VH-VL binders against C2 domain-containing protein 3 (C2CD3). Designs and how they scored, part 25

Target 1, 169 residues: C2 domain-containing protein 3 (C2CD3), of Homo sapiens (Human) (q4ac94r1171to1339)
Amino acid sequence: SSGLLDVGLRYRRSPRTAEGVLAARTVSISVQIIRACGLQAAAKALAEREPALQFSATVGVNASVTTHLSFLPQGEQRRTHPVACSFCPEFSHHVEFTCNLVTQHCSGEACFLAELLEFAEVIFAVYHENTKSASDIISIESCKEYLLGVVKVPTKELLIKRSGITGWY
Below, E stands for the ipSAE of ESMFold2; O stands for the ipSAE of OpenDDE; V2 stands for 0.75 times the mean of E and O plus 0.25 times the DockQ between their complexes.

## First folded at step 12 (VH-VL; framework fv_levilimab)

Design U4 (from S3 with heavy chain N30D; at its last look DockQ between E and O 0.03; V2 from the best seeds 0.00; counts 0 for: placed apart)
Fold by OpenDDE, look of step 12:
Structure U4 (fold): chain C 169 residues (1-169), chain A 123 residues (1-123), chain B 111 residues (1-111)
Amino acid sequence: as target 1 above (169 residues)
Amino acid sequence: QVQLVQSGGGLVQPGGSLRLSCAASGFTFDDYWMSWVRQAPGKGLEWVSGIYSGGSTHYGDSVKGRFTISRDNAKNTVYLQLNSLRAEDTAMYYCARQPYKSETSLGNAFDIWGQGTLVTVSS
Amino acid sequence: DIQLTQSPSSVSVSVGERVTIDCKSSQSVLYSGNTYLNWYQQKPGQAPQLLIYAASTRESGVPDRFSGSGSGTDFTLTISSLQAEDAAVYYCQQSYSTPLTFGQGTKLEIK
């Protein structure tokens, strides 16, 4: 068991005014990262390869979550602030991704966002980070991130559900 | 009263096999990580293998694919199966425990050692 | 892999003198405020014994003349006043990541 992540996805109108040219051509995908649970098992598994993680696997991890839409460039990835020393971190984090209604991602031809969303997914990655090592003057390389788990949520339901997608994954 | 007692060593031909045993007493065996450390004659210490609380196993590069570590919590015993032995595997083999507690186990040191078991692989 | 290099490889010192043994790590062994560097003493014909763990904490039963210091990648074992029974080989060891590794050892002889 690798734990669970509580998230919400919504299809929203662009925050830009209707009078703007860009507003007519973009929408926003809203992502809420609420909380995680059951991260201890993942931490313990990592600690067996990295004995230095033993303490964290016992008392709690410093968890952060990255979010990425599969059809957007890697540079659009977002990350939560870390929640310290918990196996059940509460993030209460909100992020919006601006998406073009029409793009050329489909083999160089015009592709509608609806077509992308039918096969796309939101990718969440949960990490543990050594926050104390970040301030270590001796070596920056000691600041390590450890992947605890990955969650992938299909976006196809955003096309039919006005309320969006919510739940534990 | 906390101790590790080893057995199973001896003389073997190259390509042969041995099984080492390490019996624990005086402590809760499943709360600790167990390792094997060896020392060639006149040489330093070399970590050989470890088995941790979740059952994961790890090996030094020199023994990967040839040695197998296992544990039986019901018998409070850790084992090391040595296959395809080579002359360079000749050494005193020690079992040792690593505590798995957050506040008192800082450093993850080997705080208890077995008496050692001699393995000799003839050339 | 993390390599540990001890210095000196051997040393001969008179009783009552101060002895220092250094251990250098190829990378930091610090995590979340804890240092995963340990020191062991091994006398001839015996199994190693833990002296210092977490870089600077003496194991129970270890005489006060033994001390550990250092951080990051540089560590030192110090014997403030050497006794005859301290003749042994000393090893540093890291438990930061697998594979676990030892220094090459320092042989301490009494003059």
Scores: ipSAE 0.395, ipTM 0.784, lowest interface PAE 1.3, mean pLDDT 91
Fold by ESMFold2, look of step 12:
Structure U4 (fold): chain C 169 residues (1-169), chain A 123 residues (1-123), chain B 111 residues (1-111)
Amino acid sequence: as target 1 above (169 residues)
Amino acid sequence: QVQLVQSGGGLVQPGGSLRLSCAASGFTFDDYWMSWVRQAPGKGLEWVSGIYSGGSTHYGDSVKGRFTISRDNAKNTVYLQLNSLRAEDTAMYYCARQPYKSETSLGNAFDIWGQGTLVTVSS
Amino acid sequence: DIQLTQSPSSVSVSVGERVTIDCKSSQSVLYSGNTYLNWYQQKPGQAPQLLIYAASTRESGVPDRFSGSGSGTDFTLTISSLQAEDAAVYYCQQSYSTPLTFGQGTKLEIK
């Protein structure tokens, strides 16, 4: 498949301290946003309805990516800084979402987080952000952003794959 | 000035359809999430639908499968398509914006509301 | 779904008095130090207006007599020194998870 975004997902249980006290209760879902490609096709398609994008669709977009874990509040989304003027930006961005386990430690209890991960997704939205012009700076309106694409990566494979999930989506 | 201006309501028979519109001005529309909240006569507020980052859409249980939210950022407008209408859908429908990019975005509250559009579903 | 229960359902109070309205959430609405609980005022014939966001922060232009407190599941809206224009219905609301939900409302009347 052609894919839009090269990402990695891992989880890691909190390490035990030297005192051995805290670790069993939390995990971090680590998300890496490595790079994107193929953004010119998306930009050209959008430019057919958006004259402001015609130049960017030719020379490169100012891409940024938002990341949201589907069972967390929408307000906990994270965003990369934009990478200017590229159809194949390199983000090399890392974000972590701290999540509570119900209980998994040497126990027979079912993990609440595992039930969430079975049906959850990490949702990535890729935007183009217009560069501010002199007229945009003197108005109350901010730079306009345009959605180039959405990538959803299921988290259920984190339950299976010890090294996490990586690849193009 | 910052405002949301609504249109598209009215009287419709059960099973009918309407499309509600909410046009934004005075702010950068793309930087906000948009929701619809309704209030049946004499009743409290009920969140109906929202459209969030990446264009993701979410719906209240009472309207799933019948209502569709969409937005057109070029026209600074959010829409709610109401299909298979029932008497219990009779309400005042408000659009509202939710900040998510600023210090005032904490809590993702509905900080600006439209004037409301009445939808009446009766025979 | 997260249910929000307000109490009391109605209250009648004289100008100058203090009023408290409680909101209890069926689940915590706190993540990573951020609280997703908000308060609105709705006067007759008008759209709701935001009063308090993130449990305790007043929206711009809201008088100092309105304050919010709480964390986790138990929240309170306080109106000190009630004014005649405060007659309205008050709602709490959570933006922690979809479906977003409101409390059933508290009607405040002025004697």
Scores: ipSAE 0.624, ipTM 0.829, lowest interface PAE 1.3, mean pLDDT 85
ESMFold2 (binder alone), look of step 12: mean pLDDT 92; pTM 0.949

## First folded at step 13 (VH-VL; framework fv_levilimab)

Design V1 (from S3 with heavy chain D31R; at its last look DockQ between E and O 0.02; V2 from the best seeds 0.00; counts 0 for: pae O 6.2 > 2, placed apart)
Fold by OpenDDE, look of step 13:
Structure V1 (fold): chain C 169 residues (1-169), chain A 123 residues (1-123), chain B 111 residues (1-111)
Amino acid sequence: as target 1 above (169 residues)
Amino acid sequence: QVQLVQSGGGLVQPGGSLRLSCAASGFTFNRYWMSWVRQAPGKGLEWVSGIYSGGSTHYGDSVKGRFTISRDNAKNTVYLQLNSLRAEDTAMYYCARQPYKSETSLGNAFDIWGQGTLVTVSS
Amino acid sequence: DIQLTQSPSSVSVSVGERVTIDCKSSQSVLYSGNTYLNWYQQKPGQAPQLLIYAASTRESGVPDRFSGSGSGTDFTLTISSLQAEDAAVYYCQQSYSTPLTFGQGTKLEIK
């Protein structure tokens, strides 16, 4: 296994009139990154190609998680603080993404957020930052960040579940 | 105000147990490694144990199998459980924090120390 | 284990004089451009205090008369002009690998 990520997604909207919903206002998608587990397997796999990670693969990784909504610009990506030296890091991180109810499609046509969410996904990427000095190969010092894994959570269920989406992925 | 406040310790007989606590305030606790360093009377400093934000632990050889370091990030507290205590464990015990990230690290130095807790093991 | 050896073990110096304390590491403590060698000052009855980190960077609040130098395995703590309040024991320490280790300490007394 490559590990699991415990996350929560919630769609938050203000009570609005029908006219208000159609008026290019914003809503918030709340993302909670709670914890990860089983990151050692991923680290060990990576260590086969990156000897500098052999130590981290044994004692623990310095994990951080990036979050991105597939329909938002890359610049909207958020990142947790790193949790040092753990294969089961607890992040307890909360982030909110502001989304327009109406946006412009690449074709120039108006597109509603609901349409986007039907096919969108939240992309989580778990990274290890190599900050440990013990017995690592110094020649790899220029490469300090390593991708451990990626989790993609479809957002379509946010359209029907008021309680949001929660669980391990 | 960044500080570490220690509690616990005291006088105990050989073979006994003690639990030390170190409460952190003024900083993001889970972003730091925490260590215990001890100092026998009139002697130098000895690193005892370290625990990282996610719970990975390390120990000095002299205490392996007898001491257990743990932390509660929700309480911003690090603990040291001292079991099977020996006379040579008599020392002032300090907790200290270490940054870990290279860009903002202080060379993994102990930049903040507790006030110390005296542990005396005597029959 | 990385051993740190300080020299001298003790020294008595007059106020205003220059003091140099050496620390030798059994192996290099350099990794990824960072030197994991630190210096601490411990005054009687007090907890140690960080003085220098990363071999040569003064901790906040540390007077300018304190400086650290060196690389690889040889390091030096220098007090350019000793003050009465500088009487203390000084320790070098490596955070390169576990177990973390300290030098045996250098006791600095004021004449």
Scores: ipSAE 0.020, ipTM 0.591, lowest interface PAE 6.2, mean pLDDT 88
Fold by ESMFold2, look of step 13:
Structure V1 (fold): chain C 169 residues (1-169), chain A 123 residues (1-123), chain B 111 residues (1-111)
Amino acid sequence: as target 1 above (169 residues)
Amino acid sequence: QVQLVQSGGGLVQPGGSLRLSCAASGFTFNRYWMSWVRQAPGKGLEWVSGIYSGGSTHYGDSVKGRFTISRDNAKNTVYLQLNSLRAEDTAMYYCARQPYKSETSLGNAFDIWGQGTLVTVSS
Amino acid sequence: DIQLTQSPSSVSVSVGERVTIDCKSSQSVLYSGNTYLNWYQQKPGQAPQLLIYAASTRESGVPDRFSGSGSGTDFTLTISSLQAEDAAVYYCQQSYSTPLTFGQGTKLEIK
């Protein structure tokens, strides 16, 4: 419920070489992760149950965003670099997901990309990442991440809108 | 030492409920995906449920609507709530860890398994 | 759903011999250079243990006699010189899409 994420989605045909793409056609779904705002409220809400977040909820979070396209493998998620100490970070990050126009599914039957996009989502997860202070003898980095929020953007509008989808979510 | 220690199984009547627990130690729990995999006596392995990035939950078709996966990162524990149990749910239930952010995350394999918890659904 | 079919279902082989187990996927488990196909060993009364991930990468501590190969839909697990402790059931498994699935298993027995 807290915070907003400014994103854009586009459907583009991928460039291809005739020798490398025999019978398959591929397209790209371009995802822009522009910026976020309102992260302090999310950080404060989480800090009520996570003492490690109390300082960050006051001064700024180290935000990063993961992006996942719902019909692709979970392991194909992408991540921005963290933007340090901010409640309104600017990411200006671009991700391309290559998709086949036709894929085989469970029984070997063809599945068209349009069928997938009708029910699919781009899922954005916003995290705070921390590292331990170097004030102790401990040199092992502890990259603990805390989920601040999730934004889901349906892809069905890509079937209709020529210029794609953009805005705050 | 990296460990997953399971509890909460047992004998239950059809229509009953159980809650399985899987407690993790020796690694940074909230940095990993967690799944449940079951094996009916004398049968193969069946993936039951997983909890992934952004807290998303996914279920096998045979358990969707009846089972609920959840995690408590403060307790380093993943749970599987089993409701409306049927005889076909009788199995050994394993929890398993999936890396997703390291060299060993390729293939998103189940690299660490719990010892298993037996659930028997019978009158 | 992605179905994985293993062959053979069972094999009985002498120590020192070579064993090959095949796994056929109903659709490709390859995306952008990443293969979402893994192999596990399960000994009687024990939890499964990871052997091979990403089709061909050996898990830490797994002996060199175990190797995996294949791409896309056709995969093979090979044990190059069978030892007595290798008697187990072997499973392939895909993490390409949910529901995640396993092959039906291949029981390896020592003659």
Scores: ipSAE 0.633, ipTM 0.837, lowest interface PAE 1.4, mean pLDDT 85
ESMFold2 (binder alone), look of step 13: mean pLDDT 90; pTM 0.939

Design V2 (from S3 with heavy chain S56D; at its last look DockQ between E and O 0.02; V2 from the best seeds 0.00; counts 0 for: pae O 4.1 > 2, placed apart)
Fold by ESMFold2, look of step 13:
Structure V2 (fold): chain C 169 residues (1-169), chain A 123 residues (1-123), chain B 111 residues (1-111)
Amino acid sequence: as target 1 above (169 residues)
Amino acid sequence: QVQLVQSGGGLVQPGGSLRLSCAASGFTFNDYWMSWVRQAPGKGLEWVSGIYSGGDTHYGDSVKGRFTISRDNAKNTVYLQLNSLRAEDTAMYYCARQPYKSETSLGNAFDIWGQGTLVTVSS
Amino acid sequence: DIQLTQSPSSVSVSVGERVTIDCKSSQSVLYSGNTYLNWYQQKPGQAPQLLIYAASTRESGVPDRFSGSGSGTDFTLTISSLQAEDAAVYYCQQSYSTPLTFGQGTKLEIK
């Protein structure tokens, strides 16, 4: 990898309400996207193939991060707001993915969440959003987005570590 | 005007290669996922490959390892490189976009389609 | 992988009649209030066109006679008061997980 991403994962149970036990049959996977560092190396590597990144690779990238859980629909991904002009952005972003304790998968067999977490991962994608130029104002083109890197954090440790997983990846 | 204009295609022998192009206009290309969907003569629709705005790629099992999807956000264009072509790859190939940012992205449907490009693989 | 099974495979009906087309998914395509099931119409010689997204929401410009219903694994496309221009092949499609998949299609002919 050309950079590092500081994240935290936690297995959270939904609080039960007076309305019933829905929370007892669902849990949340809490994802914190805290910060990144070392993004200049990734930006410079991409700038070798993407001339539009040359300036940003020297002065700072406009970074944002998407996150999703590998067994949930891709359309359920979440994204941080961009942090302007930095190679070490601070995001301090929090997301919760609600998951059923028991799911039904493609084969029609019931599957416990623990079985999914054994092989699942939380996927983070770090992007640079290139800012508009004067020429972009004349066109419908608004801004361009470039993938700086992908980080995948296995979820299986959540089965053991109840306090969660935190660290740089 | 929102458009997807396709090019490429044609007749190729088994084992050959082609590159299909799909040029987008009239919308913010970077905000959309792009896919290729094919239809063999007289058959139904088959999703072939998709690429998300950030470059993540996915492939159908029948083409994995042989086809490569890519996008050039500077040119508002998505490509499908078809390698190691077989007779069963003969089909009309469509590019299609999928909204993913907004309330109208519910279902992640293919809301705009290109006109189609025929690929024929024959000895 | 999620398999979508449509029924019937073909139907022939008269103008003005009501048609229903079913789509059954091998697993639920619902998450957090969003249903990843869509319907398309393909007329002869044309690319497919979106009719219904998220199981029941009509795409802009689609006539009111087209409606979608269902949740979870069982879905229905209904065409009320059929018109001649509705002759086409209809497909359901899921975007819940890759590989994205289509039903095998339902050919609608007008008598």
Scores: ipSAE 0.353, ipTM 0.753, lowest interface PAE 3.4, mean pLDDT 83
Fold by OpenDDE, look of step 13:
Structure V2 (fold): chain C 169 residues (1-169), chain A 123 residues (1-123), chain B 111 residues (1-111)
Amino acid sequence: as target 1 above (169 residues)
Amino acid sequence: QVQLVQSGGGLVQPGGSLRLSCAASGFTFNDYWMSWVRQAPGKGLEWVSGIYSGGDTHYGDSVKGRFTISRDNAKNTVYLQLNSLRAEDTAMYYCARQPYKSETSLGNAFDIWGQGTLVTVSS
Amino acid sequence: DIQLTQSPSSVSVSVGERVTIDCKSSQSVLYSGNTYLNWYQQKPGQAPQLLIYAASTRESGVPDRFSGSGSGTDFTLTISSLQAEDAAVYYCQQSYSTPLTFGQGTKLEIK
């Protein structure tokens, strides 16, 4: 078995005025991270290679989720607050990514956001932070962060669905 | 004052049900695991179930499928629903808090206990 | 499951004498530098009381005559000078993994 992540993606257009239709340079992609489930399986699998995770794999992980749009710089990555000691964390996290309608391709050519979204994906990475699972925070093992899993959601449907993309992944 | 106050329990026939409650006061309830530990008459201690603020639950093998632990963080109360009770479930049931967070961790020991609630299953 | 075996199961000792109770775990209870082995005292008609946590740390209010030692799988509770009020059943307990487990208990009586 594997874990799942409940997320929502929405494409938000900036308000258009008669003068602003051509002046709008940016849009927002809204990302909602609602909850995860089934993280124990991932933790147990990881614990096979990382003995320091044995206890967390039994009682609960301290989960956080990073969000990255594949066409944005790594510096734009966002992270949820950690939810302590749970295999089914509730995040209720919302973040918006500002995207340029027109960007410059590596070739120097102009590229529209729609073209990017057709082939882009939102990448979610679920991490366990070991610091809250240990009594001794000065322990080296308790300071480590471990990747539990990765979810990739294609953005192409944002071009078609006004309601956005929602569901378990 | 840090304390756990228990209620519920009593005499019930085999196959019957009971609900135990444990009300916490004097500390940050959500920072602790809450557990139930039982003790049959003249016997040792047995861990029954545990729950964390995030909702994760754990059970001893002897009670899986019959007992349900839950908590109401707004009321600072932990519950144990006892279904399909058997004679061997007769025991004094204790609730206890268990620190887990590093800043409050006491080796994940049960540092505060309730006064106990007697559950007697008899025909 | 982690099994904890205490020895002795019962002991009778005079006031002022030294008492040692051993607890052996079926596997290590060490995680990230912390030992998840605890000791409890239970007097007749009362709820258990925490004595020692993390193998060797005394709980607040516990007399100095109580001490815990050990590591890995072998642990010991020591009462340096037994007092009359120390008559009780003592339990070791592990919080390393679920299910959480207790030793079978050691009944300490005063001669």
Scores: ipSAE 0.025, ipTM 0.590, lowest interface PAE 4.1, mean pLDDT 89
ESMFold2 (binder alone), look of step 13: mean pLDDT 90; pTM 0.938

Design V3 (from S3 with heavy chain G54A; at its last fold request DockQ between E and O 0.46; V2 from the best seeds 0.44)
Fold by OpenDDE, look of step 13:
Structure V3 (fold): chain C 169 residues (1-169), chain A 123 residues (1-123), chain B 111 residues (1-111)
Amino acid sequence: as target 1 above (169 residues)
Amino acid sequence: QVQLVQSGGGLVQPGGSLRLSCAASGFTFNDYWMSWVRQAPGKGLEWVSGIYSAGSTHYGDSVKGRFTISRDNAKNTVYLQLNSLRAEDTAMYYCARQPYKSETSLGNAFDIWGQGTLVTVSS
Amino acid sequence: DIQLTQSPSSVSVSVGERVTIDCKSSQSVLYSGNTYLNWYQQKPGQAPQLLIYAASTRESGVPDRFSGSGSGTDFTLTISSLQAEDAAVYYCQQSYSTPLTFGQGTKLEIK
């Protein structure tokens, strides 16, 4: 099954006054997660394998979206707040990733951000949180989440476009 | 309560295949990145492969093209398919989870490990 | 790839003494205020256990005698007063970028 994720990607200078000279060598990749559609089809497909999701597949999912830039260190992933009980959630979420204009490649060579962006991806993952399947209601960590879909957007498009980008999962 | 339980190891001839499994319990599996780390007898630790929550996969150079990592979030399980096995692949294989949230960053450390699965490649 | 070099490779120390293990990274593992450098302890016949993450934060349950310090490319694991149960191999590890890499390990023996 496929769905639609509306996102906006922008390449901006990110002047950080607190970081002095380092700030002058950084830019910001701005990501806006607007909305998703078609989540019911994804939920229904998943419910075929996970009976616990049958109810949510009919009434609505609790959707959140993670964002990962492939060229950034691990742990820099961001997540939206969940939108409850909707197959077409509106997130209106904005996040900025600070990136160095020049970084050191694993090979030890200097690499410009533009070079990295040519081969990098922004990875969006849409999750449903099923609170009913939580093994421990005391800990949010015990709640079970289900992957509904993934959108991978090549970052090279950031060098060309400053507008919203739509994807499918 | 949080644990990783491994299975699927054993003895195999060179060129053979094995599939390792790591079943997670006690935590939100989808909210973690998973990795496989191996240790040859009497040697140090070597990262083998990782899979992010979104499904992106990464491999060490020594196993690229031969090993495949995957995850089934519905089953809270991560897998490692080992193909075209070589003698130098003989090792204890560990699965481990990685936190990824920057707000509560643990430096993406491996904070929970499986018990290990021995893979022996020998003729 | 990011290379991590530990020193020493092995050390024998008496109970109660201070132990210092160094780890040098071939490049910085700092990003956005987070340091992606971790320390592990592995006892014979066991899986590794996380000791320190983010260069200087002790994992839950780790004794106070263990501490991590450093920044950028130079890091140190310190055991303020060595105990008999601390005999193990210690590894530094970076999670800054793939491939993830470990130091070669430091074997700590008790005299």
Scores: ipSAE 0.455, ipTM 0.829, lowest interface PAE 1.0, mean pLDDT 90
Fold by ESMFold2, fold request of step 16:
Structure V3 (fold): chain C 169 residues (1-169), chain A 123 residues (1-123), chain B 111 residues (1-111)
Amino acid sequence: as target 1 above (169 residues)
Amino acid sequence: QVQLVQSGGGLVQPGGSLRLSCAASGFTFNDYWMSWVRQAPGKGLEWVSGIYSAGSTHYGDSVKGRFTISRDNAKNTVYLQLNSLRAEDTAMYYCARQPYKSETSLGNAFDIWGQGTLVTVSS
Amino acid sequence: DIQLTQSPSSVSVSVGERVTIDCKSSQSVLYSGNTYLNWYQQKPGQAPQLLIYAASTRESGVPDRFSGSGSGTDFTLTISSLQAEDAAVYYCQQSYSTPLTFGQGTKLEIK
């Protein structure tokens, strides 16, 4: 509809660990990055200030998407492989973020995952990866990437909707 | 040579404003997160602010709402705008980079630091 | 917020001795096999320098006498044979969650 990115979010118990009681208290936030569309408009807007994007804004971008769950470390971002020369790439990419249902602090206080999900977001960043000739590779900017857009999907509805969240954002 | 060169410090009155700059050279600036860390005289290190992927920004509790981090990738420079300054903001301010794209990004440590810029808030 | 508590606050030791500095985190800084705990050395009048990252990996150029260990919430920096140039303040630091935080520091002096 009006969005840039077709994604799905799902909450599920993690069957991947068979260790004791603590392992049974983990869940996965499953993220699917299905496809994007409308990237030409974003690329054209950026090309007004970025001459290196002129060609890509006309013929197609090399799109990739990063995914981050807002309460996890910044270093726990995931990234799709780029899809070359398209304004409507299909990623069909799956990411899982394993989370503990409860987290104990050394003071004895507990933090429940449901409390984190109430205000958390899955943050998607869509990039164009500009690839140039061998002569451009020598320059510092030869492998430059450009941010095309940011999409934030609240996780609050995972506490309500058992089938998860899907759609365009 | 990889380095971070800082500028913009000095003496300022309480309630005043100041902008710190940190210019990077010798590496691909856009491939790194940038942070500011401060150290009051005779005290320990305190993380002040960081700018991360997709331009997201985060702040320490003591400066939230008063300080603003920003970066200009075309100029290879990160900035810290210090507003509504208080005496307790008096410190040496360091900029530091955090790798996140390379194999050496483990721990997201501050691997390169600027030389420090002194900010003194007094009347 | 994650609090990091170092012990001891200071120590005075002779060259050649073994020194151990502990860092305890108020909550785990481990996610999916990745540890977000780092160690820095700050000599008088200088900016801090990265010493150990990801709990146990030495930064390039750091002498072999420095080692890090631990996981989850309890971490240790060890200097196996102290040298005079090791007089400094040592900090642990977590990059697990913003606000990022440092331990209060451990001052290491030469007797």
Scores: ipSAE 0.655, ipTM 0.847, lowest interface PAE 1.3, mean pLDDT 86
ESMFold2, look of step 13: ipSAE 0.653; ipTM 0.845
ESMFold2 (binder alone), look of step 13: mean pLDDT 92; pTM 0.951
ESMFold2, look of step 14: ipSAE 0.608; ipTM 0.821
ESMFold2 (binder alone), look of step 14: mean pLDDT 92; pTM 0.952
OpenDDE, look of step 14: ipSAE 0.006; ipTM 0.600
ESMFold2, fold request of step 16: ipSAE 0.616, 0.636; ipTM 0.831, 0.840
ESMFold2 (binder alone), fold request of step 16: mean pLDDT 93, 93, 93; pTM 0.956, 0.956, 0.957
OpenDDE, fold request of step 16: ipSAE 0.204, 0.029, 0.021; ipTM 0.765, 0.698, 0.617

